# VHH binders against q9zpq3, part 26

Target 1, 317 residues: q9zpq3
Amino acid sequence: MVTLIVATTADPASINPAAALLAMPGWTAGPILPPDIKSFSNKQTRVIQHDRSIVKEDDLDLRWEEATGEVVDEVIFLSRHTAVSNRPALTVHPIGVLHLKDGESPPQGGKPGWAALPSTRIGPWFRLLKKMAEAHGLVPEFEITLEATHHGPITNKPTMFLEIGSTEEYWKRQDAAQVMALLMWEGLGLGGSEEVGKWKSETGKRKVLLGIGGGHYAPRHMDIALKDDIWVGHLLSGYSLPMEDPTQTKTTPGENYIGGNWRQSIKAAFEATKASFPGGEILAHLDHKSFKGWQKKAITEFLAEESINVGKPNDFT
Below, E stands for the ipSAE of ESMFold2; O stands for the ipSAE of ESMFold2 at other seeds; V2 stands for 0.75 times the mean of E and O plus 0.25 times the DockQ between their complexes.

## First folded at step 10 (VHH; framework vhh_surovatamig_d1)

Design f5 (at its last look DockQ between E and O 0.01; V2 from the best seeds 0.00; counts 0 for: pae O 21.5 > 2, placed apart)
Fold by ESMFold2 at other seeds, look of step 10:
Structure f5 (fold): chain B 317 residues (1-317), chain A 123 residues (1-123)
Amino acid sequence: as target 1 above (317 residues)
Amino acid sequence: EVQLVESGGGLVQPGGSLRLSCAASGFTFSSYEMSWVRQAPGKGLEWVAVIYSGGSETDYVDSVKGRFTISRDNAKKSLYLQMNSLRAEDTAVYYCARISEDWDSGYYYMDVRGQGTLVTVSS
């Protein structure tokens, strides 16, 4: 059972953190993944470096298993981050393409209406990354943040992205790359300490954040994710919740159908989150400011219909 | 359909105890703050106690502090009020209530309540 770390050789925000990690003790040459992708091994961890676009490399976990016989537990992608703000950032996020219908083609990989199993490490590693970035002088220059669920590739095991952004000069920053490598080193327990972020359903807090609404950087959900011992699943921005605005009319309950893929998006994200956190208490946290009253009502009624618990900020303690 | 059904009321002597129950259905119980509210004969509605959705945070009107305990069991979708050291002034119809936010105004209010259960404290 292995953790697969995936880097792209052409992306400095990807290859530099991988190189920094590989410079630490304990790495040996690993199996070659067809057609010619080199790998490196250290304990349970496998690093691969390849020259293709990460968001288009579907099923790397299954392909690793077929080529090597090793079962993959989880996948961690290292990637650049791009933002219109151009602000420097270190980010963590789950993947999926929730807003698209069957038959639509996702431009950034994945498949329509699909959410990957979120890595259980998203919350714990986000908090660890924030502490490390502060300790190494990257804050406030770099913003340390979660991102909402988006893009592919398709994976079959718990998955997350770790990213450095948001421009060429910051993608190349070696101090940021070193902090990302330290995150993986400590988080995976490669130096001998206990690893961080494995799901343990038998003991401890079991509250898992499912974010509903908000912008790409999930500011309201960030307040929850910063609390100790809170687990993080999928985070659905407003873009992942397409809701068709009905003509405003007075209606009786049950006669007002709200179109759009928002129900399917929430259900897919909830089910994937549930699958990654067996026995967990999943709480849907709504960013109320991102919804009009009719949207909030529709979402709240749907969550109740599906028996999806709503969490207020104080419920995450 | 959202429903709240109270039970456990009755006649007790001053100094006695009662335990009220509220069975909730038709909504995700664990996601809502819940409250007990009472109405004494000929008087208006009085808030008694609130319990937040996490289950460990509570608050009470001053007149019942130390005597009443609100609790919830999210797995059983049930709200409770343990009432000890009852006084004649506690005589009222007790209602289980769900707390909601008015999305447009941001105010919190009781949006659903049950039919109530009568508590009578008399010699």
Scores: ipSAE 0.000, ipTM 0.087, lowest interface PAE 21.5, mean pLDDT 84
Fold by ESMFold2, look of step 10:
Structure f5 (fold): chain B 317 residues (1-317), chain A 123 residues (1-123)
Amino acid sequence: as target 1 above (317 residues)
Amino acid sequence: EVQLVESGGGLVQPGGSLRLSCAASGFTFSSYEMSWVRQAPGKGLEWVAVIYSGGSETDYVDSVKGRFTISRDNAKKSLYLQMNSLRAEDTAVYYCARISEDWDSGYYYMDVRGQGTLVTVSS
C-alpha cells in the first residue's frame, strides 16, 4: 500500500509542509518521475515534488505506477488556500468539478461532472488537525475547516487536499507548515504510532457524511464532522448544485420540473463516496436553510428516487 | 484593498483585433492564477482564459482557442488578453479575475472586482 504526497516547489504552502515532513527521520531519495519530478520514500509513503500548478498535473498516481511498478493507494496534495476574505485557514477537502457539464473547460483542473474518490482520512484528519492546531497555538488566528468539493487535478485513487491559507504571509508561515507536517507524520503512522483514518468496514462506526448544500466552508456539515468517529465523503456547496428556477422555465407547463446539473452532481458525489467507503452507511445531510422550498422538495424527492439515505444530525451517532 | 482595473475595450469590425489590459493592486500579483471572464448582454458570466502563477501555463475556453492569448507581466502587476479574429459572439464586457477557492458568489473560481471593459464586435 502506497501513499503519494504531492507538493510543488512553486507554492510555499505546498513545499514548506513537505520540507518540514522530509526533515523528520527515515527519508531516503527515491526515483525521479518523468519528466524530472524528485521523490522521497519513508515506509509506505512517497513524497514527490514538481514545479508546476498543483491542479494541472493529472494522473500522478498512475504515472507513479508506470514509472516504478508500485501501486498507489491514495494521494494527498499540499497546496495553498486562496480566499476572497483573505482570512487565515488550515483546510482539508475532497476534489471534483461537479458544476460543469461535458464540453465546459474547468479553469482549475479536473474534468466536467467528475468527483474524485474522496480520501477516507478527510474526517479523521480534520479532527486531528484541529486538535494539533489548537495545541500549537494557531487557533484562533487560523480557522480550521473543511472545504466543499472543488477543482482538480485528475486522480484515480482516494484523494484529499491539505491547505494553508489565505494570503502569501500565511502561506509562508513555518509554524503552520510544521503542524501540517506533524499531521501527516502522525496520521500516516510514520513515527511508529497507529495511523489515523484508514477505512475499516468490518467494525466500528460506519456512518459517512455526504454534505448537500451550504457555503464553501460547510458550517452545518462541520458540526457533523466534529463528532467522534464520523467519516466524511464529498461536500456539495450551493455552487455544485446548479438548479434552474422553475418560475423561469417555459418548456414544461403543468409539471414543476427542476432543471440544472444538481442531480448529476449529487449522483457523482454519492457514487464516489460509496466507492471510497465499501460497506459504509452513507447519509446525505442537507443544509436545509440554504434551500428554497422548491429546491428542498426536488432534492428530497431525487434522494428518495435514488435510494440515497438522508441523515439528520442525530443519525450520525 | 484588492483592485482589478480593466481597459482596452472598444468597437471593432469582425476579424479585427483588440488587446485588453488589467492593472492589479492590493495583493501579491505573481502568486495568483489570473483569468479573463466575459458577460454578453443579458447573459451570465463565461470563463475565457486562465494563466497560472507557476509560469506560462495557460488554458482557454474552446471557442477562443487559437484566437486569444492570455499573458501577464508580474513586474508591472498586469494581465493581458490579445484578441484576434474577433467575431460578433465575442461582444461582451470583459473582466479580469483573481482565482479564488471560496467563490460562493460570482462565477466558478473567479474573484471579479472591476467595472470591466466593453468589447463590441459589429459591422
Scores: ipSAE 0.456, ipTM 0.780, lowest interface PAE 3.0, mean pLDDT 89
ESMFold2 (binder alone), look of step 10: mean pLDDT 83; pTM 0.827

Design f6 (at its last look DockQ between E and O 0.82; V2 from the best seeds 0.00; counts 0 for: pae E 2.1 > 2)
Fold by ESMFold2, look of step 10:
Structure f6 (fold): chain B 317 residues (1-317), chain A 123 residues (1-123)
Amino acid sequence: as target 1 above (317 residues)
Amino acid sequence: EVQLVESGGGLVQPGGSLRLSCAASGFTFSSYEMSWVRQAPGKGLEWVAVIYSGGSETDYVDSVKGRFTISRDNAKKSLYLQMNSLRAEDTAVYYCARMSEDYDSGYYGMDVRGQGTLVTVSS
């Protein structure tokens, strides 16, 4: 069982953390994946470097298994974060493309209506990253945050993205790259310590956050994710919950409900979260202020219909 | 200051061709995926095509595949859309957009800033 770390050679926010990690002890050259993708091995961890766009590299987990015979346990992508605000950030997020219908082409990879299996490490590594960034003087300059579920590529195993943002100046920051490398080093236990964020369903706190609503940086769900020992699944911002405003709907015989892909989005995210956390207690946490009354009513009724438990902040303790 | 300036639109008959251009400034153009989006009369924005930052990888909405070609010149900080076999349904204002992971911004992370360029396909 191996962990794949994926870096792109043209992206300084990707290749620099990978290079910093590879400079640590224990790496040896690994096999070359078709076409010409270099790899490096250290214990259970494999780093691969490629020169194509990250969103064009679908099914890297399956391709690794086919090329090497090694079963992949999870995939971690290293990437730049881009934002209109240009604010410096270090981020962690799951992936999926939940705003598009079947047949629509996704501009940033993935496939319509799909949520990847979320990495179980999202919550624990977000908290560890925050501690490391503070200890290394990156806070408050860099905001340390989760991002809501978005984009591809297509993966088949638990997945997350680790990112440095949000402009060329910050993508190139070597101190940020070093912190990301330390996160991976400690988080994967490569220095000999116990790894962080592996799911153990039989003991400990089993509560798993499924975020419903809010903006891209998930501020209300972040309050939950900062609590001790909370696991994080998918985080569905408003853009992943397209709901047709009933005041704009024309009469259609036989169809009298709120349209849009929001039901499919919630169901896909819930099922992917459930699959990553066997035996976990999944609690949907609603960003109430991000919804109009008719939206909140519809979402709450759907969650009840699907037997998806709602969690208030204190239910996560 | 990020600027995107579209040009090249006009009136054309069905089956005709147009080439759109977008001049970019105020950011590291080669580091961003770039898209064309369009807005048909009375409709919302629709993504048309994307070109990834390396310049060799592209994707298109199904309705334009085989007819439109997106390209970029990183040295000139310019984005292009070659539109062939134009149809009445292609009538729209076309905008270039800088892509962003912050999907709250623009149209699912497609940051539109220019005035656009009008393409009218009519007999």
Scores: ipSAE 0.688, ipTM 0.866, lowest interface PAE 1.6, mean pLDDT 90
Fold by ESMFold2 at other seeds, look of step 11:
Structure f6 (fold): chain B 317 residues (1-317), chain A 123 residues (1-123)
Amino acid sequence: as target 1 above (317 residues)
Amino acid sequence: EVQLVESGGGLVQPGGSLRLSCAASGFTFSSYEMSWVRQAPGKGLEWVAVIYSGGSETDYVDSVKGRFTISRDNAKKSLYLQMNSLRAEDTAVYYCARMSEDYDSGYYGMDVRGQGTLVTVSS
């Protein structure tokens, strides 16, 4: 089984961390993946470099398997981050397209109503990245943060994005690229040390965060993710939880008739999280300030109906 | 200060053509994915087309494929939408949008800032 790292050649926030990683010991050239994707190998890690939009290159895990016969264990994408604030950031996030329902077209890749299997490394690598960024003098200039689940491409194995943001000046920062490369080097154990963030436990003491509500940068869920030994699954921002105000419909009012994609979004994210963390204790953590009373009541009732446990901050200890 | 200024709308008959333009300023235009979105009277926003920062990759909502062509000129910091074979259902205010991964902003990260340009397709 291999770890597939994906870089986009036209994106300095992608190709520069990849180049920094490839400058470390132990890399050899690998096969060319159709149509013309270069690859490199080091132990169980594979780096590929392609020249298309990262959100348009679907199924790279299956395509690797078909071309090489090697089974892919996980996929890690290296990408730029863009934000209206233009504030420098280093980010980690799962992917999925939960704001769209079937039949809608996803301009940011993926497929409607889908949540990828989240990488088990999201929580542990977020914490490691924060420590490394601090040690290398990137804080407070760069904010180190998670992002809520969003965009594609389509993947079939546990997936995460590692990003440098948020403008061309910062996408090109070589010190940020080197910290991302060090994160991958240490996190994958390529220097011989124990790797970080691999899920090898089925005990019920391992707690997995399923974030529900809040903004794109998940500030309430970040407080949980910073705690020791907490694993992170999907993080559903308010935009992934469309809820129709029941006073705005002509349908007979009832708590089970609150429209919008929010039920499907929660279910998809929960099932994907559960699949990535066998035996884990998944706890839904609600960002209470992001919901009106009727929304919070509907969500908590749905979670109970689906046997999805709710966790308060102290339950993540 | 980021600015997006749309132009080129007007009244056309079904089967006609229009070319929309968007003048961008206040940011490094060539570094951003750009989209057109539209809003039919009394309706919400609908994504129409995207052009990726490399300029060669594009994507479209199914209803306009084969009829609309998005393009960009990075030297002029301009985005275009060539609209052919127009139909009555294409009637809308058209906006250009800078793409952002912060989905809290704009329409799921499509940062709509301009006044738009009205396209009316009617006999």
Scores: ipSAE 0.621, ipTM 0.844, lowest interface PAE 1.8, mean pLDDT 91
ESMFold2 (binder alone), look of step 10: mean pLDDT 81; pTM 0.816
ESMFold2 at other seeds, look of step 10: ipSAE 0.499; ipTM 0.780
ESMFold2, look of step 11: ipSAE 0.571; ipTM 0.814
ESMFold2 (binder alone), look of step 11: mean pLDDT 80; pTM 0.812

## First folded at step 11 (VHH; framework vhh_surovatamig_d1)

Design i1 (at its last look DockQ between E and O 0.86; V2 from the best seeds 0.00; counts 0 for: pae O 2.1 > 2)
Fold by ESMFold2 at other seeds, look of step 11:
Parts: sequence; structure tokens; C-alpha cells
Structure i1 (fold): chain B 317 residues (1-317), chain A 123 residues (1-123)
Amino acid sequence: as target 1 above (317 residues)
Amino acid sequence: EVQLVESGGGLVQPGGSLRLSCAASGFTFSSYEMSWVRQAPGKGLEWVAVIYSGGSETDYVDSVKGRFTISRDNAKKSLYLQMNSLRAEDTAVYYCARMTEDYDSGYYGFDVRGQGTLVTVSS
């Protein structure tokens, strides 16, 4: 099975880390995928390069399989990070568009209500990235952070995004690109070391974080993800949990009081997380300060109804 | 300071045309996907069209496909919306939006900064 790394040629935050990785030993040219996607191979790793918007390039994993016969095990996208704040950052995140209802088509990619299988490497690689960024003098200039689940494209295998942000001067930073390349090199074990973040069947339960609430950069959940041996699934910011204020809406007797698609969001994220971490102990970690009382009550009751265990910080060890 | 300044709105009869412009400053315009969004009276924001940073990829909400064309001029740091075959339902304030991944600060990634430009389609 192969790991597919996807780079966009016009994006310096994407192509520069890819180029830095390809400059390391062991790469050979691979096939050209339709329509004109160049590829490179090293052990079980495949790098592809294309020139279109990455969030709209659906099913690259299946397209690789169709073109080559090789089964894709996971997908890693390299991309720029954009933010209103323009603050420098190196980020890791899962993807999904859980806020979209059927019939909505904003330009985020993915499909309504969908959460991709999260890469098992999100937590371990976030911690490794933080260590590497510190060792290479990028901290405190760059913030090293997770992002909450957002955008597409559609994928069918475990997926994550690795990003450099948040302005052109930082997207082009070669030292940041080198750290991202080193992350991939060591994380995938391409130099002969053991890889980082592969999920393996083991006796006992390992803890998997399912983040509920908070802002886009997930500060409460990031505190948990920094702990040793914690795995990270989906991270649902408030925008992924649309909840209708009951004081502003009328409800039908006999139904749950709180409208919006927040239940479907939690369930989709939980099921995708569960599928990526067979045998793992999934613990929902709530950013309590991000919720009004009526929201927290509704979420807590739904989690109990679905038998989704809640984890306090001390439950993550 | 990031600025987005919309212009080109006005009163037009059904079936007519308008061309909207957006002048951008304070950021590297060519590096961002850009959108038009609109707000009809008493309603929320609705995404209308997006153009990706290279200028050749676009997408539209279904209700405007075939009637509206989004374009950009990266050298002039300008975004445009050519609106043809206008209908009463197109009446709205139109905003230029920079696309970002920080969904907290914008409405699901739409960074709206300007005052907008009013398009009124009425006989």
C-alpha cells in the first residue's frame, strides 16, 4: 500500500516542501497521471504534482489506484494556509465540510455533511513538527498548531493537510519548507528509521481525541494533542456544530429541543474517527468555555445517547 | 490594512446587464481565491461565484450559472463580476470577498471587508 503526497505546482507553500523532500535520496520518476500529473516514487511513498486547486481535485487516491494498480493507504496534502490574521503558522489538520447541508454548494470542496477518514498521523506528526520547528529556530516566529476540520477535497483514504502560512513571504520561506520536508522524511521512515504515526493493532486501548467545540486553531484540544501517545481524529470547531438557538425557533413537541445539523456533524466525525482507529478508545474532549449552557447540555446528552465517551484532560495519558 | 472596494452597482431593468468591480489592496491579491457574495434585503449572505488564484478556474452558485461571469486582473489587483440577464431575485448588495481557511473570522471562509455595491433589478 502507498502513501500519496499531493503538491500544487503554483503554490510555494506546497511545491517548495515537495521539492525539498524530492531533493533527498531515493526518488525515481513515476508515471504521468491523467490529465498531466507528474509523480515520483521512493519506497512506499508517491509524490504527485498538479497545477489545479487542490480542494477541488476529488478522489486522487482512487485515481492513483486506477492509473497504477497500487492501493493507496493514505493521502497527505501540502498547501498554503490563509488566515484573516496573516500570522505565520505551520499547521496540521483533518478535512471535512460538516457545516454544509444538502443542497449547499459553497466553494470549500468536499460534499455536504462529510468528514474524511482522518490520518492517524495528525497527532504524532503535530508533536514531531513542533519539536522540529523549535530545533530549527522557527519558534516563536511561526505558531505550530492544529486546525479544526474543514474543506475538501473528497478522499476515500485517511487524509491530512500540512500547511505553511499565512502570507506570501511566509509561504515562500525555505527554512519552513525544509522543516516540512524533514517531517515527511522522518515521519515516513524514508531514511531507514521507524516511521511515526502508523496505527497498529495492539492489546489494550490507545486514546484518540475527538475535539468538540472551540475556535479554528483548537487551543483546548491542542493542549491534549501535545501529550505523549495521544492520537488525534476530527476537531469540530463551533462552525462545524450549527445549533439553532431555541429562544429564536419553534420546535415540535416530542422532539429534541435543539435544531441544526450539529448531531449529524458529531456522528459523521465520530464514525470517521472510529474507522481510522480500529480498537482505539475515542474520547470526546469538550471546549466547555465555547458553549452556552443550553448547547453544552444538548451536546453532553447526545454524546451519552450515542455512547460516545467524554474525556477530561486527565483521561488522556 | 486589507481593503476591498466594490463599485458598479445600480438600477437596471430585468434582462439588463451590469459589471461589478472590486479594487483590492493591502495583501498579495494574486495569491488568493476571490469570491463575490451577496445579501438580499432581510436575508443572510449567499455565495455567488469564486475565481481561483490562477484566474482560469471558476465556480458559480446554480442560480447564476450561464448569466454571470467572474474574472480577475492580477496586475490591476481587481476582481470583476459581469452580470447578464438580470432578474428581480438578483437584487442585493454585492460584496467582494477574499477566501481564507480561518472560518472563525469570515463567514465560512468569506473575508468580507467592503461596504458593497447595491444592485437593484426592477421594472
Scores: ipSAE 0.571, ipTM 0.810, lowest interface PAE 2.1, mean pLDDT 89
Fold by ESMFold2, look of step 11:
Structure i1 (fold): chain B 317 residues (1-317), chain A 123 residues (1-123)
Amino acid sequence: as target 1 above (317 residues)
Amino acid sequence: EVQLVESGGGLVQPGGSLRLSCAASGFTFSSYEMSWVRQAPGKGLEWVAVIYSGGSETDYVDSVKGRFTISRDNAKKSLYLQMNSLRAEDTAVYYCARMTEDYDSGYYGFDVRGQGTLVTVSS
C-alpha cells in the first residue's frame, strides 16, 4: 500500500507539517516529478511538494504512477483552512464538488457533481487528532473538527485533507504543525506501531457514516464520528444539496418535481463512500433541523427508493 | 475588518471594453484566491473568474473565456478584471470576492464585502 502525501510550498499550513514529518527518521529523497515536484520516501509513504494551487493539480496519484511505475493507494493533502470567522481550527475532510451540475465550471477545482473516494482514515484520524491536540495543549484554542465534503482537486484513490486554520498567524503555528506531523507519523505506523484507520473487512463495528445536511462543520455528524470505531464517508452539508423551492415554481409539490442537484449529490456521495468501504454498512444520518418539511420528505423518499439505510445516532454502535 | 472596494464600472456599447479594479484591505491578500462574481438584474450571483494566490493560475466561466482577463497585484493588494468584447448579457453588478473554505458563509465560499460596480452594456 502506498500513501501519497501532498504539500504545497507557499502554504505554511501545508509545508510546515510536511517539514515536521520529514524531520523524523527514515526519509530519503525520491524522484522529481514534472514539472518540478520534489518527493521523499519512508517505507510505504511518499511526500511530494509542489508550488501550484492545491485544488488545481489533478490526478497526482496517477501522475506518480506514470512517473515511477508505483501504484498509489491513497492520497492525503496538507492545506490551510480559511473561514470568514478566522477562528483557529484543525480539520479533516473528504473532497468533492457536489453542488455543481454538469457543464458548470468549478472555481475551486474538482469536477461538477463528483465525489472523490473518501479516505477510510477520516473518522479514526479525526479522533486521534482530537486526542493529540488535547495532549499537546492546543485545545481549547484550536477547534478540532470535521468539514463537509467540498472542492478538488480531482483524485482517483481514497482522499482526505488535513488542515490548519484559519489565518496566517495560525497557519504558521509550529505546535499545530508538529501535531499534524505526529498524526501522520502514528497514523501511518512509520515509527513501527500499528497504523490507524485502514479499512478491515472483519466483523465488529463496520458502520460507515454518510452525513446528510447540516452546516459546513457538520456538528451533528461530528457527534457520531466521535464514537469509537465509527467510519466516516462523505458529509453533505446543505450547500451540497441544492433543492429548488416548489412554492417558487409552477410544479405540484410532492410529485417528485423537487428540482436541483440534490439527488445526484446524494447518489454520488453514497457510491463513492460504498466504494471506499467494501462490505461496510453505510448509514445515512440526517441533520433534520437543517431541512424544511418538504425537503425532509423528498430526501427520505429518495433514500428509501435507492435502498440507502438511514441511521439514528444510536444505530452507530 | 476585511474590505473589498470595486470600481471601474459604467455604460458601454456592445463590443466595448471596461477594466474593473478591486482594492483589498484587512487580510493577507497574497494568501487568498480571489474571484469576480456578478449579479445580473433579477438574477442570483454568478461566478465569473478566479485567480489563485500565486497569480499565475486562472479560470473562467465558459461564457467569458477569451474575452475577460483576471489579474492581481499582490504588492498593491489589488484585483483586476479586463473585460473586452462586451455583450448585453454581461450587464450586471460586479463584485470582487476572496475565496474561503467555509461554504456556509457567502455564496459557496465567495466572500463578498463591497457594494460592487455596475456594468451596463446597451446600444
Scores: ipSAE 0.713, ipTM 0.880, lowest interface PAE 1.5, mean pLDDT 91
ESMFold2 (binder alone), look of step 11: mean pLDDT 80; pTM 0.805

Design i2 (at its last look DockQ between E and O 0.88; V2 from the best seeds 0.00; counts 0 for: pae E 3.5 > 2)
Fold by ESMFold2 at other seeds, look of step 11:
Structure i2 (fold): chain B 317 residues (1-317), chain A 123 residues (1-123)
Amino acid sequence: as target 1 above (317 residues)
Amino acid sequence: EVQLVESGGGLVQPGGSLRLSCAASGFTFSSYEMSWVRQAPGKGLEWVAVIYSGGSETDYVDSVKGRFTISRDNAKKSLYLQMNSLRAEDTAVYYCARMSEDYDSGYYGFDVRGQGTLVTVSS
């Protein structure tokens, strides 16, 4: 049972944190994954380095298992963050391509209508990252934030992305790379401490945030994710919830429904979150201000139909 | 200041060819994935092709595979789209886009900054 950390030599925001982690004690050379992907081993952790775009290398978890016989528990991708704003950021997020329908082509990897199993570490590592970034003087220069669910590659095991953004100057920042390496070192317990963010269904708080609505950086859901012991699953921004305006849509006789892919998006994200958190209490948290009245009504009714519990901020305690 | 300037559009007969160009400035061009997107009259943006920063990895929307070729010249900070066997359905304004994870731009991760270049395929 191993944790697979994926880096690409094509990206300093990917390879630099990996190199910083590999400079710590206990690493040995591992097998070469076809075609020529180098690997390194330390306890339960495997680092692999390829040279392609990070979002295009599909099924690395299954390919590791096939090549080595070792079962992969989770996948962590190290990547750059790009933003129109170009503002510095350190980010954590789940992956998926919820806004596209079957037959549409995903330009940033993944597959249409799919949500990966979210890593259980997203919430706990987001909070740990924030603490570490503050302690190392990266705040307020770097914003420390979650991102809503987006892009690929395709994975089959619990997955998250750790990113440094948002321009080449910041992608290359060695102090940011060191903080990401420390996050992984401490979070995986490689130095001997207790690891952070492993799901334990028998003890502790079992409430799991499923974010519905809002923008890419999930500002309302961030307030929930900052609470002690809250787990984080998928975060569906407005762009993952395509809803057709009923005033612009003709319906077939006898139908009163809101078109668009939003139902499928919510269901896929909920089921993936549920699968990653056995026995967890999943609470859908709505960014109400991001929805028009007709959207909020439709979403609320659908959640009730599917028996997906809604959580208000105070329910996450 | 990030700038993307498209050129090379025009009127073409069905079956004809055009080559679009995009001049990039104000950022490290070789570090970014780049795309062409298009907007047909009265429609939303459609992704057409992407080329990854190394220049050898590309992807295309199915409707243009085998007909269009995206390429880049990192030394000239330029992106290209060779369009062959053009069809009426290819009529659109074509935009050069820098790839972005900030989907709040309203373009699903496509950082579109230029005026575009109009391609019209008509007899």
Scores: ipSAE 0.485, ipTM 0.789, lowest interface PAE 2.7, mean pLDDT 90
Fold by ESMFold2, look of step 11:
Structure i2 (fold): chain B 317 residues (1-317), chain A 123 residues (1-123)
Amino acid sequence: as target 1 above (317 residues)
Amino acid sequence: EVQLVESGGGLVQPGGSLRLSCAASGFTFSSYEMSWVRQAPGKGLEWVAVIYSGGSETDYVDSVKGRFTISRDNAKKSLYLQMNSLRAEDTAVYYCARMSEDYDSGYYGFDVRGQGTLVTVSS
């Protein structure tokens, strides 16, 4: 029933877009979520402000429901993006910690082997953000990109992160914050227009991208996500697909002998994507250049075994 | 240029203590979550501890919890790891790292840049 937008007060890339959104018409003060989280309401949208590390704040959707009785139908996190390259970016991504096995500790939140339900808005809002950033003169200074699935917190409803990166100078950029606020304002239909990116029951199938392989910024999958009417689920970089080299483990080559958590990663991401897109046609797109031959063979055999359809770029729309 | 310079390693007996230091430069230190990671001989990198940018929130791998304490001094742009009750299993090269969402640049989202500092726990 409600959309939660989550901001952290100590993060300028989070609190500044939230403040810009709250400066638009229609907001009223809402309840305090335990232990001491402020909230604001506008139609079906709730903005909450937290002063702790957001990747460790698990189950905010359930905690909202317990405190207020309102059912949450999606969660949107506002956050900074950090990158080794320091390149300015505006990003959109799903969350999960696919690469870890039971017992391993996730230093950036979540839980091992888990993929959150991806927000259905990831693809449509990525395209809308790109158009808005261009119209507002942020391109080419800011790169507008998807990110592969990573980190927490734990959520139970469809989730995405919206981020401004990648250094303090750019986290504080008010023009970027305004574009993110405009994205949320238009995307959620708060000004009265139709919202963007809601998945609706209908008789026809629509194609949903499940990205397999590639780097953190998903360049091969992003080409597909820019196409009209393409929905985006999880994007698994090579990091989320740990595959043990069979020549280094004293095992014979073959799909059943290739160690690592890659099978569980693909399955978890597929099931979460399927759950977010009832009736959707999920197509796995492989970044072939990111795999050695033995990896590609193992992955394609596993996808076939699990009845997960593979899509080439031309199979999308 | 971003630099992370580790120091404070050495040879200690089991049950002993060491304090590791990391001097940071070339970036806004107070804006980043910082971590220690380690690599034992013949093994991959293992995350040890993280301290969040506000300085009061921390987390540790279970094997060091209660024995190691991560801390930071934002004014000195320094990260520390106090290691108590050391065990042979703690023998490793220890690296200071920035947390980064760009996972392609390091071990599981950690930007490792220095030579590390060797900790050897042995009689």
Scores: ipSAE 0.393, ipTM 0.739, lowest interface PAE 3.5, mean pLDDT 88
ESMFold2 (binder alone), look of step 11: mean pLDDT 81; pTM 0.815

